# VH-VL binders against NAD kinase (nadK), part 2

Target 1, 268 residues: NAD kinase (nadK), of Syntrophomonas wolfei subsp. wolfei (q0aze0)
Amino acid sequence: MKIILVNNRFKENTEKKAQEIAGQLSALNVEVIIDNGLDEPYAGTVDFIMVLGGDGTMLRAARRYGQRAIPVLGVNMGTVGFLSNIEINELAEYLPLILREEYSLEARMMLEVAVFQQQSLLTRVFCLNELLLRSNSPRMLSFALEISGQKLEPYRGDGLIVSTTTGSTAYSLSAGGPIADPQLDAFIVTPVASHIINKRPLVVSPEREISLHLLEEREAIIGIDGQIKMDFGAENRVLIKRAPHPLLMVNLKAKPFFTSIDRSLQRQ

## First folded at step 4 (VH-VL; framework fv_bermekimab)

Design S08 (from Bb2 with heavy chain V50A)
Fold by ESMFold2-Fast, scan of step 4:
Structure S08 (fold): chain C 268 residues (1-268), chain A 123 residues (1-123), chain B 107 residues (1-107)
Amino acid sequence: as target 1 above (268 residues)
Amino acid sequence: QVQLVESGGGVVQPGRSLRLSCTASGFTFSSYGMHWVRQAPGKGLEWVAAISYDGSNKYYAESVKGRFTISRDNSKNILFLQMDSLRLEDTAVYYCARSPKYYWGSGRYFDYWGQGTLVTFSS
Amino acid sequence: DIQMTQSPSSVSASVGDRVTITCRASQGISSWLAWYQQKPGKAPKLLIYAASSLQSGVPSRFSGSGSGSDFTLTISSLQPEDFATYYCQQANSFPYTFGGGTKVEHK
């Protein structure tokens, strides 16, 4: 068995714990690769991915490895989030189940984001939560949204979010989007501070292709999972599709989504 | 117990090629990442190249990128460094070194080193 | 590239002295730092990894401390076999880089 340990280098306790866990796994003849996000993603074949950290670390792992159809387990190292399944102090208890492959998998859809300059592909990125198009200046954006070739009336405002159902509780929620069951596959399209009062969030089939481009020269950026930022101008176009593979999340411990989100919202 | 033995060093002319080998014994070679580190006479240590335990990932120092190629043969427990377009500034003792079992990415520490093999020029 | 600056470049010491060597990274490297000892004509030997963890078989008089960008290697009571050159190394990201070395020499 070959495991990638994904951790956050900026947290000293996380790095020392990753070394400790790697030592324990190596003693059990498990091959371990440590990925703290600074180097290129590991290119070899692996059997399992263990994410040591919070939701941010899981988002990075999903972007780097989510399209490989490998089981991914979130192990919380501090404040509990939505994407972690077990706590670090529970790992020793669950490790035998991991090594025996005695767990269930939950598939979470991902986005495929392709950014073009005219007809040239600049970059392709996968993500678990969302793409955010936003103004990077005090001026609002004017932009076109197309859904499977259907051109909607122009948008005016601070931006737009195209989210997965997993991302429904992230930036989309803050912008007024609905809370979605993460077991459903759908795009959630949520306007950010729309100048047009009747622009509502849209819930559309994951088989749709979504296209965005600016109608006016503006300072704008595209944000991916809140972690990648790219300049976006009128010469650019972005195409958003359902990614070929979902992220396969490991369930070792029952975490009922609806009671968890309900409790979290009532405390905010 | 653990032993790393380098070979293939010698006197070369500028622009020529040389292939270094490092033979490992006393441990499961296929479980460990391997590195080449060099040291010019009277100077400090310079990391040159790294290869993952399964050979799928390779990294190089900018000074050797495009000229040197690291590889390994896990069936024979041998690490290689193919050095092309050699320059006078490549004069150094070349050490092979082992990193911790199965680790890759961050945390590569060199727990065992070979004795080194000298690469020098007849200029 | 992450630049590693070691100080001092050399230190003259006597047996029994406490010796301190410092290493500074040009950016934060958390605890991804190792210390090596190199005796004349020999290969380097790992002393300390992960900034403060003592390698098996290394005498307890050697200790490491620090995190982020500032690190220290301490030899609490110098022995005759400790006269050598010491190097720090960041293992945070490729390319891995070494400090310039500190030569511990006899007074």
Scores: ipSAE 0.000, ipTM 0.426, lowest interface PAE 14.5, mean pLDDT 86

Design S09 (from Bb2 with heavy chain V50L)
Fold by ESMFold2-Fast, scan of step 4:
Structure S09 (fold): chain C 268 residues (1-268), chain A 123 residues (1-123), chain B 107 residues (1-107)
Amino acid sequence: as target 1 above (268 residues)
Amino acid sequence: QVQLVESGGGVVQPGRSLRLSCTASGFTFSSYGMHWVRQAPGKGLEWVALISYDGSNKYYAESVKGRFTISRDNSKNILFLQMDSLRLEDTAVYYCARSPKYYWGSGRYFDYWGQGTLVTFSS
Amino acid sequence: DIQMTQSPSSVSASVGDRVTITCRASQGISSWLAWYQQKPGKAPKLLIYAASSLQSGVPSRFSGSGSGSDFTLTISSLQPEDFATYYCQQANSFPYTFGGGTKVEHK
């Protein structure tokens, strides 16, 4: 068996813990690959991905490996989040189940984001939470939104979020978007500080294609899962679709989504 | 063969800016993390900066943070170090270095180095 | 920052001698330590990584040992091409830091 350990080398204690876990797995005849984000994603075949950290580390793992149909387990290292299934102090208890492949999988939709310059594809990335289009200056954006070829009235404001249902509790929530059951497949389209007071979040079929471009030259950026930033100008357009494969998240114990989000909102 | 060739060093005046380049050949540049390491004349080695394979993660020594910017162009196999607000203590030979793709040692060591480019100050 | 103290600063040796260089970290760095060789006017060359792993193409007379805070580089039988300066480097945490260097010079 071959496992990738994904960690953030630069967060307190995660590197030490990854080393300890890798040593323990190696002693059990498991081949371990460490992915700390500095090299390109491991290209070989692997049986399992263990993510050591918070939601941010899981988002990176999903972008790098989410399209490969490999089981991905989130192991929380102390930060409160929605994407981990077990705590680090529970890993020893669940490790035998992992090695015997005795767990269930939950499929989570992902976005496929394609950024173009004129007719040329600049990049294609996948993400678990959202794409953000935002102004990079005090000036508001004017931009066009198309949903499956249907051209909406122009938007004026600070930006727009296109989110998965998993991302409904991330930046989309902060911008006024709805809380969505992550087991549903849908896009959530949430305006950021729109100058049109009645621009509302939209919940859209995952079969739809969403297209964005600027109507005026402005300093803007595209953000992916809050981790990747790209300059975005009037010569650019972005196309957003449901990714071909969902992220396969490992369930070793029940984690009730609605009671967790309700408790989180009471604390805010 | 792996080859790294630095350029852009020279004689500068304090407070000026300078951009160093490192051209890589003989390996898949876009797959590796890259570093800048410097050495003041007659002194030891000092790590300066690290950039991940895709440029999404960048890390700096505290002495250069806010003044130096590491970047890369994977389409041209070039690593850059933009040096702003240069100080006399920045006098050094600047080496471009590759980190090995040992999955245990990713980003930690320097397996290939360029020959260096000297940054110094007039008078 | 993790401070790397290298000892001695210089050592005088003859061809055939056993040479030992020591490196001490100011805090525990596990096995995240490398050794480099630098000849005058040249870039450094990686000799040992992960405290004891010999880099491909490096002669077997070079060996590394240690863990935690105390590390040693040994050259079992010094050759003419080994007169150089040697540096240790910790790779445990940013910023990466180097020892002050040990110059191996002719008696």
Scores: ipSAE 0.335, ipTM 0.677, lowest interface PAE 3.6, mean pLDDT 89

Design S11 (from Bb2 with heavy chain V50Y)
Fold by ESMFold2-Fast, scan of step 4:
Structure S11 (fold): chain C 268 residues (1-268), chain A 123 residues (1-123), chain B 107 residues (1-107)
Amino acid sequence: as target 1 above (268 residues)
Amino acid sequence: QVQLVESGGGVVQPGRSLRLSCTASGFTFSSYGMHWVRQAPGKGLEWVAYISYDGSNKYYAESVKGRFTISRDNSKNILFLQMDSLRLEDTAVYYCARSPKYYWGSGRYFDYWGQGTLVTFSS
Amino acid sequence: DIQMTQSPSSVSASVGDRVTITCRASQGISSWLAWYQQKPGKAPKLLIYAASSLQSGVPSRFSGSGSGSDFTLTISSLQPEDFATYYCQQANSFPYTFGGGTKVEHK
């Protein structure tokens, strides 16, 4: 068995714990590849991915490995989050189930984001939560949104979020979007500080293609899961569609989504 | 083991109705999208209909829209296809098929298929 | 509807041969493509999904490639059990559509 252990190298407590876990797995004849997030993703075949950290570390793992159809387990280090399944102090209890492959998988849709300059593809990235288009200056953006070739009335404001259902509890929620069952497949399109009072969040079929471009030259950025940032200008356009593979998340422990969200909202 | 078993096929006359069933076992039926796919004798595969895990979303091929109705009973692990106003061109082996676990709720690929049930017409 | 054009309709091959089957979509479907194998009198079996992902239990001699509108299924070294009809299927949008099939038969 070969496992990738994803951690943040520059968090001292996480690095030490990753080394301890790698040693324990090695003693059980499990080959461990440590991914600290800075190097290129491991290119070889692996059986399982353990993410040691918070939701941010899981988002990085999903970007790096989510399209490979490998089971991914989130192991929480102390910060309550939505993408982890077990706590670090529970790992020893669940390890035998992991090694025997006695767990269920939940498929979570991902976005495929393609950024163009005129007709040329500049980059293609995948993400689990959302794409954010936002102004990078005090000036409002004026931009066009198309859904499967249907042109909507122009948007004016600070930006727009295109989110997965998993991302419904992330930035989209903060911008006024709905809470969605992450087991549903849908795009959620949420305006950011729109100057048009009746621009409402949209819930759109995952079969549709969404495109965005600026109508005026402005300083703007495209953000991916809050981790990748790219300059975006009037010569650029972005095309968003459902990614070919979902992220396969490991369920070892019952974690009712609606109970977790209800408690989280009481603390906001 | 995942198993899908179709029944209800047979010889029918044009304009009549027929109800196909597909009994599922070996997996949590209520968590998976289901499809009907047909194949005319000596011809290729034709997708017919889809139903989501909870029955809230349904899609049909244009050739059967308004004549066929897909439904499911999650308490009994049974998928149905109600076929009304049957035509000679509906002659085919009808397969039920499951959407893969990777696309739970989306219904994109067919990871398990039944053995098929034949629908044909008397001359 | 998205039309799937599959070629060739038939391939005569011998055990050990490399077999290549192509599939063209009438519009862009990203990687939303699957390949199926069907033996006479049997239901189809999923081989490849999302254009290039090998289904569990399928031998590694099967591989898929392509994106957008052009896709290829390759059998690197044909085995006796591989003589069958192969179908591509697009999963980009409803209604889902299949290619016309490619029959791999003995020389």
Scores: ipSAE 0.000, ipTM 0.406, lowest interface PAE 17.2, mean pLDDT 85

Design S12 (from Bb2 with heavy chain M34V Y59W)
Fold by ESMFold2-Fast, scan of step 4:
Structure S12 (fold): chain C 268 residues (1-268), chain A 123 residues (1-123), chain B 107 residues (1-107)
Amino acid sequence: as target 1 above (268 residues)
Amino acid sequence: QVQLVESGGGVVQPGRSLRLSCTASGFTFSSYGVHWVRQAPGKGLEWVAVISYDGSNKWYAESVKGRFTISRDNSKNILFLQMDSLRLEDTAVYYCARSPKYYWGSGRYFDYWGQGTLVTFSS
Amino acid sequence: DIQMTQSPSSVSASVGDRVTITCRASQGISSWLAWYQQKPGKAPKLLIYAASSLQSGVPSRFSGSGSGSDFTLTISSLQPEDFATYYCQQANSFPYTFGGGTKVEHK
């Protein structure tokens, strides 16, 4: 068996626990590949991915490995989040179940984001939470939204979020979007400070294609999962689709979504 | 064969800016994290900064944080260090260095170094 | 920051001598320590990583030992090309830090 152990060398220090876990796995004849975010994603075959850290580390793991149909387990070591299943102090208890493949999987949809300059593909990325289009200056954006060839009336405002249901509790929530059951597949399209009366969040079939482009030259950026930032100008367009494969998240213990989100909102 | 070649060093005045470059060859540059390490004349080594393979993650020593910016151009196999608000204590030979990947110690050590480029100040 | 204290600062030796250099970390760094050799006017060269692993192409007369906070580099039989300055480096956490260096000089 071959396991990728994902941690973040740049944001949190998880090295002592990663070393301890890698030693335990090696003693059980498991080959360990370390991904600390410094090098490109490991290209070889892998049986399991263990993510040590918070939601941010899980988002990076999902972008790097989420399309490979490999089980991914979130192991929390910091602040409480939505994407981890077990705590680090529980890992020893659950490790035999992991090695015997005695766990369930929860599929989470992902976005496929393609950014073009005219007809040329500049980049293609995958993400678990959302794409954010926003102004990078005090001037509002004027932009076009097209859903499966249907051209909506122009948007004017600070930007737009296209989110997965998993991302419904991230930036989309802050911008006034709905809370969605992450077991549902849907795009959530949430305007950011729209100047156009009656622009509302949309819940859209995941079979649809969403495209965005600027109608006037403005300083804008595209943000991916709050971690990747790209310049976006009037010569650019972005195409958003459901990714070919969902992220396969490992469930070793029950983590009730609705009671967790309710508790978080009451504390805020 | 793995090679790293630094350039852009020279004589500068305090408070000015300078950009260093490091050209990589003999390996797949876009697959590796790379670092800047400096050495003041007659002194020891000081780690300065690191950048991940795709440029998305960076880390800086406290002495340069907010003044130096590390970046890379994978299409040209070039690593950069933009040095702003330069101080006399920044006088050093600046080395670029590669860290090995995929092993248990990935990103921790410097297996190949350039020859260095000198940054010094006029009095 | 983790402070790396290296001793001695210099050592005078003859070809064939056994040379020992020590490095102490201000906190536990497990086995995350490397040793480098630097000759005058040249870039450093990696000798030992993970406290005791010999880098490919490095002669077997070089060896490393230690864990936690105390580490040692040993040159079992000094050769003419080994007169150089040696540095330890902790790789446990950012920022990475180096020892002050040990200059191995001709007697």
Scores: ipSAE 0.374, ipTM 0.697, lowest interface PAE 3.0, mean pLDDT 89

Design S13 (from Bb2 with heavy chain S52W)
Fold by ESMFold2-Fast, scan of step 4:
Structure S13 (fold): chain C 268 residues (1-268), chain A 123 residues (1-123), chain B 107 residues (1-107)
Amino acid sequence: as target 1 above (268 residues)
Amino acid sequence: QVQLVESGGGVVQPGRSLRLSCTASGFTFSSYGMHWVRQAPGKGLEWVAVIWYDGSNKYYAESVKGRFTISRDNSKNILFLQMDSLRLEDTAVYYCARSPKYYWGSGRYFDYWGQGTLVTFSS
Amino acid sequence: DIQMTQSPSSVSASVGDRVTITCRASQGISSWLAWYQQKPGKAPKLLIYAASSLQSGVPSRFSGSGSGSDFTLTISSLQPEDFATYYCQQANSFPYTFGGGTKVEHK
C-alpha cells in the first residue's frame, strides 16, 4: 500500500508529527509519499491520502488530488474544523481499519474553474469550497453572470461567490448564503455587497455552467478556496462547472453535521 | 543532466539593490520547489529562502525578511532573488539549490547546487 | 530557530584514519538531518540524508548515525579526496539551519 501524507510545514509541530506517522506507516510496510505543498502534486498512483492539519490543509489536498478517486482522510491537529474525521490522538486506534480498507466514503462535489484570456485557456483548477470574484480596489465591480446560456441582468457590487454545498459554511455563509447539507449537490451563487436591491443568493443545479466576466476595466481578483489568488480583468472570463469526480472523504466515525454547525452558530 | 547556473552577482554599494538569477536545465523546473543558500567568505552555509513549485508560497530567513524577494519564471526555467537594502553582512557566494521530491524526506535536503555567484561590496 | 552545533571545528588526519564528526541540534529533529561535503572553491555536495541514508554515488566509507538531537558522520578510512569541510543541516522545520562546519585537513 502507498499513502500520500499531506501536511503544512509552516504549522507548529506538524512536520514532527508527520515524520512520526510516516515512520509508523513504514514499519507496517506502507510506502509513504510526503506532500508538504512545496513541490508539484505527486504524479504516481496511490491507494490512500492522509491529511494532517485543519480545513486549509484538506482544501489543498482536495485541489491537488480530489479528481483521482482516491480515499482522503482528514486527521485534525488541534484546529476546530468541518473537514476532518478523526483527531490525531485517535489515529493509532483507527490505523488497522485504514489498512484493511474498513471504512465508508462520503462523496463531496467539487468545482472545475477554467480561466480564459480572450479565447485562450490560461488555467484550469479544481476546488472544494468556492470561487470568489472580488474587487481589488475601493471601486465596485460591474460584471456579467450567465447561467447555462441565460444572461442575467448585470451585477454591480464588491463581487460574487460560486460555492459547493461543502463551501456553504465558508465565505458564502459570511456573505449571507444559506447553510446547505453537504450531501446535496448544488451550486450556491452568493452576491458580495451587491449595489442592486433584491440580488439574492441562488441555489442552482450542479449540471449548470456558470460564466463570469467584467463589464468595465477594474482591478479584480478571483480567489479559490481562500488559498489561490489570480488577477482578473475585462479581457478575462471564468467558466465554472461541476468537476468530473467528487472528493471521496473517508468516514471512520459518525460526524453530526447539523448539530456541529448549530453549536458553531450558537453564542452560549 | 541537471544544471543550475547562477548569474547577477558583482560589486555593489551598501543600500543598493541587486537581482540574482539561476537558470535551470535538465529537469522539469516547474515541478520543483527551489531554494537560495549563501556562504560568507571563509564562513559556513546559511539558508536564505524557498519558493514553491508554482510560485504560490515563499519563506525567508529572518536576516533577509523584508529586504529580499524570491520569485520564479517557470516558462523560462529561471529562479530570481531580488536583494534590496543590501548590507555589508550580505557579502556571500549565493547558491541556488534544488530539493528532490516525493519520498520520505521530500523537500528537506539539496541534491543539486549551482556553482554560486559572488556578491561583495566596494570600499 | 534550531541551532546546529558541530564539533570539532577542525580535525587533522592522515590517509587511512577513521574520522568522526558530531552535530548537535538545540531541540529534537528526529532523523531530519543531512551531511554535505564542500571542497575549496566548489559548491556543497550531498553525502547523507535522513541521518543515515547514503546518497547515490557516495562511497560506502561514509556513514551517518543518530536520531533526536545527536548525530555523527563517520569516514571509516580517510582517502586523499576526503580532505574537505563537512556541514550538517537540519530539515525538521523552516528556517533550515546548518552547522558551523568541520574542516578535515592534513596532519
Scores: ipSAE 0.334, ipTM 0.707, lowest interface PAE 4.1, mean pLDDT 88

Design S15 (from Bb2 with heavy chain N57D)
Fold by ESMFold2-Fast, scan of step 4:
Structure S15 (fold): chain C 268 residues (1-268), chain A 123 residues (1-123), chain B 107 residues (1-107)
Amino acid sequence: as target 1 above (268 residues)
Amino acid sequence: QVQLVESGGGVVQPGRSLRLSCTASGFTFSSYGMHWVRQAPGKGLEWVAVISYDGSDKYYAESVKGRFTISRDNSKNILFLQMDSLRLEDTAVYYCARSPKYYWGSGRYFDYWGQGTLVTFSS
Amino acid sequence: DIQMTQSPSSVSASVGDRVTITCRASQGISSWLAWYQQKPGKAPKLLIYAASSLQSGVPSRFSGSGSGSDFTLTISSLQPEDFATYYCQQANSFPYTFGGGTKVEHK
C-alpha cells in the first residue's frame, strides 16, 4: 500500500504529526509520500490520501488529486471545519480500518475551470468549493453570464461566485447564497454586491456549462477555492463545468452536517 | 547540469528597492519549489522565502514579511525577489536554492544553490 | 524561532583525522536536520538530510547522527577537499534556521 500524506509544512504541529504518522505507516510496510504543496503533485499510483490539517489543506488535496478516483481522508488538526471526518487523536483507533479498506466513500462534485484568451486555452484547474470572479480595484465590474447557451442580462457589481454544493458554506454563503446539502450535485451561482437589486442566486443543474467574460476593461481576478489567483481581463473568457470525476471522501464515522452548520451560524 | 544564476544585486540606499532574479537551467523548473537564502558578510545563513512550483503558495521569514515579495515566471525559468523598504540589516549575499521533491524531506532542504548576488549599502 | 548552536566554531585538523561537529537545537526537531559544506567564495553544498541520509554523490566518509535536539556530523578520514565551513540547518518548523558554522582548517 502506498499513501500520500498531505500537510502544511509551515504549521509546526502538523509537520511533527505528519512525521510521526509516516513513521507508524512505514513500520506497517506502507510506502509514504509526503506532499506539502510546494512541489508538483506526485505522479505515481497511490492507494489512499490522508490530509492532515484544516479545510484549506483539504481543498489543496482535492485540487491536486481529486480527479484520480483515490480515497481521501480529512484528519482534523484542531481547527473546526467541514471537510474533516476524524480528529487526529482518533487516527490510531481508525488506522486498522483504513489499512483493511473498511470504510465507505462519499462522492463530492468538483468544478472544472478553463480560462481562455481569445480561442487559446491558458489554463485548466479543478476545485472543490468555488470559482470567484471579482474586481481587484475600487471600480465595479460589468460582465456577461451565459448558462448553457442562454445569455442573461448583463451583471454590474463586484463579481460572481460559481460554487459546488460543498462550497455553499464558503464564499457563496458570505455573498448571500443558500446552504446546500453537499450530497446534492448542483451549481450555485451567487452575485457579489450586485448593483441590480433583482440579481438572485441561481441553483442550476450540474450538467450546465457556465461562461463569463468582461464587457469592459477592468482590473479583475479569478479566484479558485480562495487559494489560486489569476488575472482576468476583457480579452479573457472562463468556462465552468462539472469535473469528470468527483472527489471520493472517506467516511469512517457519521458527521452531522446540518447540526454542524446550524451551530456554526450561531457562533460569536 | 543543474544551474541557478542570480543577478540584480548591487549598492542601494536605505528605503529603496531592488529586484533580484534567478535563472534556472538543467531541470524542469516548473516542477519544483524554490527558495531564497541570504548570508550577511562574515555571518551564517538565513532562510528568506519560498514559493511553490506554480506560484500559488508563498512564505516569508518574519524579518522580511511585508517588505519582500517572491514570484516566478515558469515560462522563462526565472525566480524573482522584489525587495522593498530595504534596511542596512538586509546586507547579504542572496542565494536562490532548489528544494528536492517527493521524499521524506520534500521542501525542507536545499539540494542546489546559485552562486549568489551581493546586496550592500552605500556609505 | 528555533536557535541552532554549533560547536566548535573552528577545528584544526590534518588529512586522515576523524572530525566531529556538533549541532544543538533550542527545542526538539525530531530528525529534521541537514548539513551543508561551504568553501570560500562558493555556495553551500548539501551533504546530509533527515539527520543521517547521505545526499547522492557525497562521499561515504561523511555521516550524520542524532535526533531530538543533539546532532553530529562526522568525517571519518579527512581529505584535502574537506577543508571548509560546515553548517547545520533545522527543517522542523518555519522559519528554517541555520547554525553559526564550523570552520575545518589545516593544522
Scores: ipSAE 0.423, ipTM 0.719, lowest interface PAE 2.8, mean pLDDT 88

Design S17 (from Bb2 with heavy chain N57E)
Fold by ESMFold2-Fast, scan of step 4:
Formats: C-alpha cells, structure tokens, sequence
Structure S17 (fold): chain C 268 residues (1-268), chain A 123 residues (1-123), chain B 107 residues (1-107)
C-alpha cells in the first residue's frame, strides 16, 4: 500500500504530526509520500490520500489529486471544519479500517475551469469550492454571463462566484448564496455586490457550461478556492464545467452536515 | 546541466526599490519550489523567501515581510524578488536556490544555487 | 525561530587531518539538517542532507551524523580543496535557519 500524506509544512503541529504518522505507517510496511505543497503533485500511482490539516489543506489536496479517483481522507488537526471526517486523536482507532479498505466513499463534484485568450487555452485548473471573478481595483466590473449558450443581461458589480454544492457554505454563502446539500450536484451562481437590482443567485444543472468575459477593460482576477489567483482581462474568457471526476471523500464516521451548518450559523 | 543565473543587483539609496531576477535552465523549472537566500558581507546565510512550483504559496522571513515580494514566470523560467523600502540592513549578496524534489523531505534543502548578485547602498 | 549554533567558529588544520564540526539546534529538528560548503567568492554547495545522506557527487570523506538537536559533520582526511567555510541548516520549520559557520583554514 502506498499513501500520500498531504500536510501544510508552515503549520508547526501539522508538520510534526505528519512525520509521526509517516513513521507509524512505514513501520506497518506502508509506503508514504509526503506532499507539503511546494513541489508539483506526485506523479506516481497511490492507493490512498490522507490530508492532515484544516479545510484549506483539503482544498489543496482536491486540486492536486481530486481527478485521480483515489480515496481522500480529511484528518482534522484541531480546527473545526467541514471537509475533515475524523480527528487526529481518532486516527489510531480508524487506521485498521483504512488499511483493510473498510470505509464508504462520498462523491463531491468539482469544477473544471478553463481560461482562454481568444481561441487559445491558457490554463485548466480543477477546484472543490468555487471560482471567483472579482475586480482588482475599487472600480466595479462590467461582464457577460452565458449559461449553455443563453446570454444573460450584462452584470455590473464587484464580481461573480460560480460554486459547487460543497462550496455553498464557503464564499458563496458570504455573498448571499443558498446553503446546498453537498450530496447534490449543481452550480450555484452568486453575484458579488451587484449594482443591478434583481440579479439573484442561480442554481443550475451541473451539465451546463458557464462562460464569463469582461465587457470593458478592467483590472480583474479569477480566484480559485481562495488559494489561486490569476489575472483576467477583456481579451480573456473563462469556461466552467463540471469536472470529469468527483473527489472521493472517505467516510469513516457519520458527519451531520445540516446540524453542523446550523450550529455554525447560530454562533455568528 | 542545472544553471541559475541572477541579475538586477546594484547600488541603491535607502527607501528605494530594486528587482532581482534569476533565470533557470537545465531542469523543469515549473516543477520545483524556489528560494531566495542572502548573505551580508562577512556574515552567514539568511533565508529570505520561498515560492511554490505554481506560484500559489509564498512565505517570507519576518525581516522582509511586507517589503519583499517573490514571484515567478514559469513560461520564461524566471524567478523574481521585488524589493521595496530597502534598508541598510538589506545589504547582501542575494542567491536564488532550488530545493530538490524528494518525496520525503521535499522543499527542505538547497541543491543548486545561483552565482549571487550584490545589493549595496550609497548615501 | 530555531537557533543553530556551530562549534568551533574556526579550526586550523593540515591536509590529511580529521576535521569535526558540530551543530546544535535550540529545539528538536529530527533529522532535518543539511551541511553546506562555501568557498570565498562562491555560492554554497550542498554536501549532506537529512543529517547523514551524502549528496550526489560529494566525496565519501564527508559524512554526517546525529538526530534531534546534536549533529556532526566529519571530514575524514582533509584535502587542499576542503579549506572553506561550512554551514549547517535546519529544515524542520520555516523560517529555515543556518548556523554561524565554521571556517576551516590552513595551519
């Protein structure tokens, strides 16, 4: 068995625990590859991915490995999050189940984001939560949204979020989007500080293609999962589709999504 | 053969800006994390900054945080260090350095270094 | 920050001598330690990584040992090209930190 252990080397506790866990797994004759995010993703085949950290580390793991159809387990290091399944102090209890492959998998949709300059593909990235188009200056954007060939009336405002259902509780929620059951596949399209009255969040089929481009020359960026940032200008176009493969999240113990989000909202 | 060639050093006045460049050849630049390390005249080595392979992660030493910006252009195999609000304490030879890909220990060590570029100050 | 203390600051040696340099970390760093050689006017060169692993192309007279907080670099039989300054570096956590250096000079 070969496991990738994904950690954040810049968080002290996570790095120390990653080393301890890697040693424990190696003692059980498990091959361990460490991914701390600095180098490109491990290119070889692996049987399992263990993510040590919070939701941010899980988002990075999903972008790097989510399209490979490999089980991914989120192990929480002490912060409360939505993407972890077990706590670090529970790992020893669940490790025999992991090694015997005695767990269920939950599929979470991902976005495929393709950025073009005219007809030329500049980059293709995958993400678990959302794409954000936003102004990189105090000036509001003017931009066009097209859904499966249907051209909507122009948008004017600070930007737009195209989110997965998993991402419905992330930036989309802060911008006024709905809370969605992550078991469902759908795009959630949420405007950011729209100047146009009547621009509402949209919930659309995951089979649709979403296209965005600027109508005026502005300083804008495309943000991916709050972690990657790319310049976006009037000669650029972005195409958003459901990714070919969902992220396969390991479920070792029941996590109550609705009661968790309800408690979180009551505390705010 | 792996080569890292630095440029952009020189004499500056305190408070001004300077941009250093490091051109990489002989390896797949876009696959590696890259670092800047400096050495003041007659002193030891001080780590300055790191950037991940795709530019999405960046970290800085406290002494330069908020003043220096590390960036890269993977299409041209160039690493940059933008140095703003320069101080006399920033006087040093600046090295760009590659960390080796090693699945256990990746990003931790500096296996190739540039020749260094000197940053000094005038009154 | 993790502080790295090297001893001695300098050592006078002759060709053929055994040279030992020590490095102490202010806290445990496991085996995340490297040794570098720097000659006047040149960039540092990686000699040893992960405390004891010899870098490709480095002569076998160089060896490293230690774990936790105490580490040693040994040159078993000093050669003319080995007169240089040597630095240890901890790679356990950011910011990475270096020792003050040990200058190996002619007697």
Amino acid sequence: as target 1 above (268 residues)
Amino acid sequence: QVQLVESGGGVVQPGRSLRLSCTASGFTFSSYGMHWVRQAPGKGLEWVAVISYDGSEKYYAESVKGRFTISRDNSKNILFLQMDSLRLEDTAVYYCARSPKYYWGSGRYFDYWGQGTLVTFSS
Amino acid sequence: DIQMTQSPSSVSASVGDRVTITCRASQGISSWLAWYQQKPGKAPKLLIYAASSLQSGVPSRFSGSGSGSDFTLTISSLQPEDFATYYCQQANSFPYTFGGGTKVEHK
Scores: ipSAE 0.399, ipTM 0.705, lowest interface PAE 2.7, mean pLDDT 88

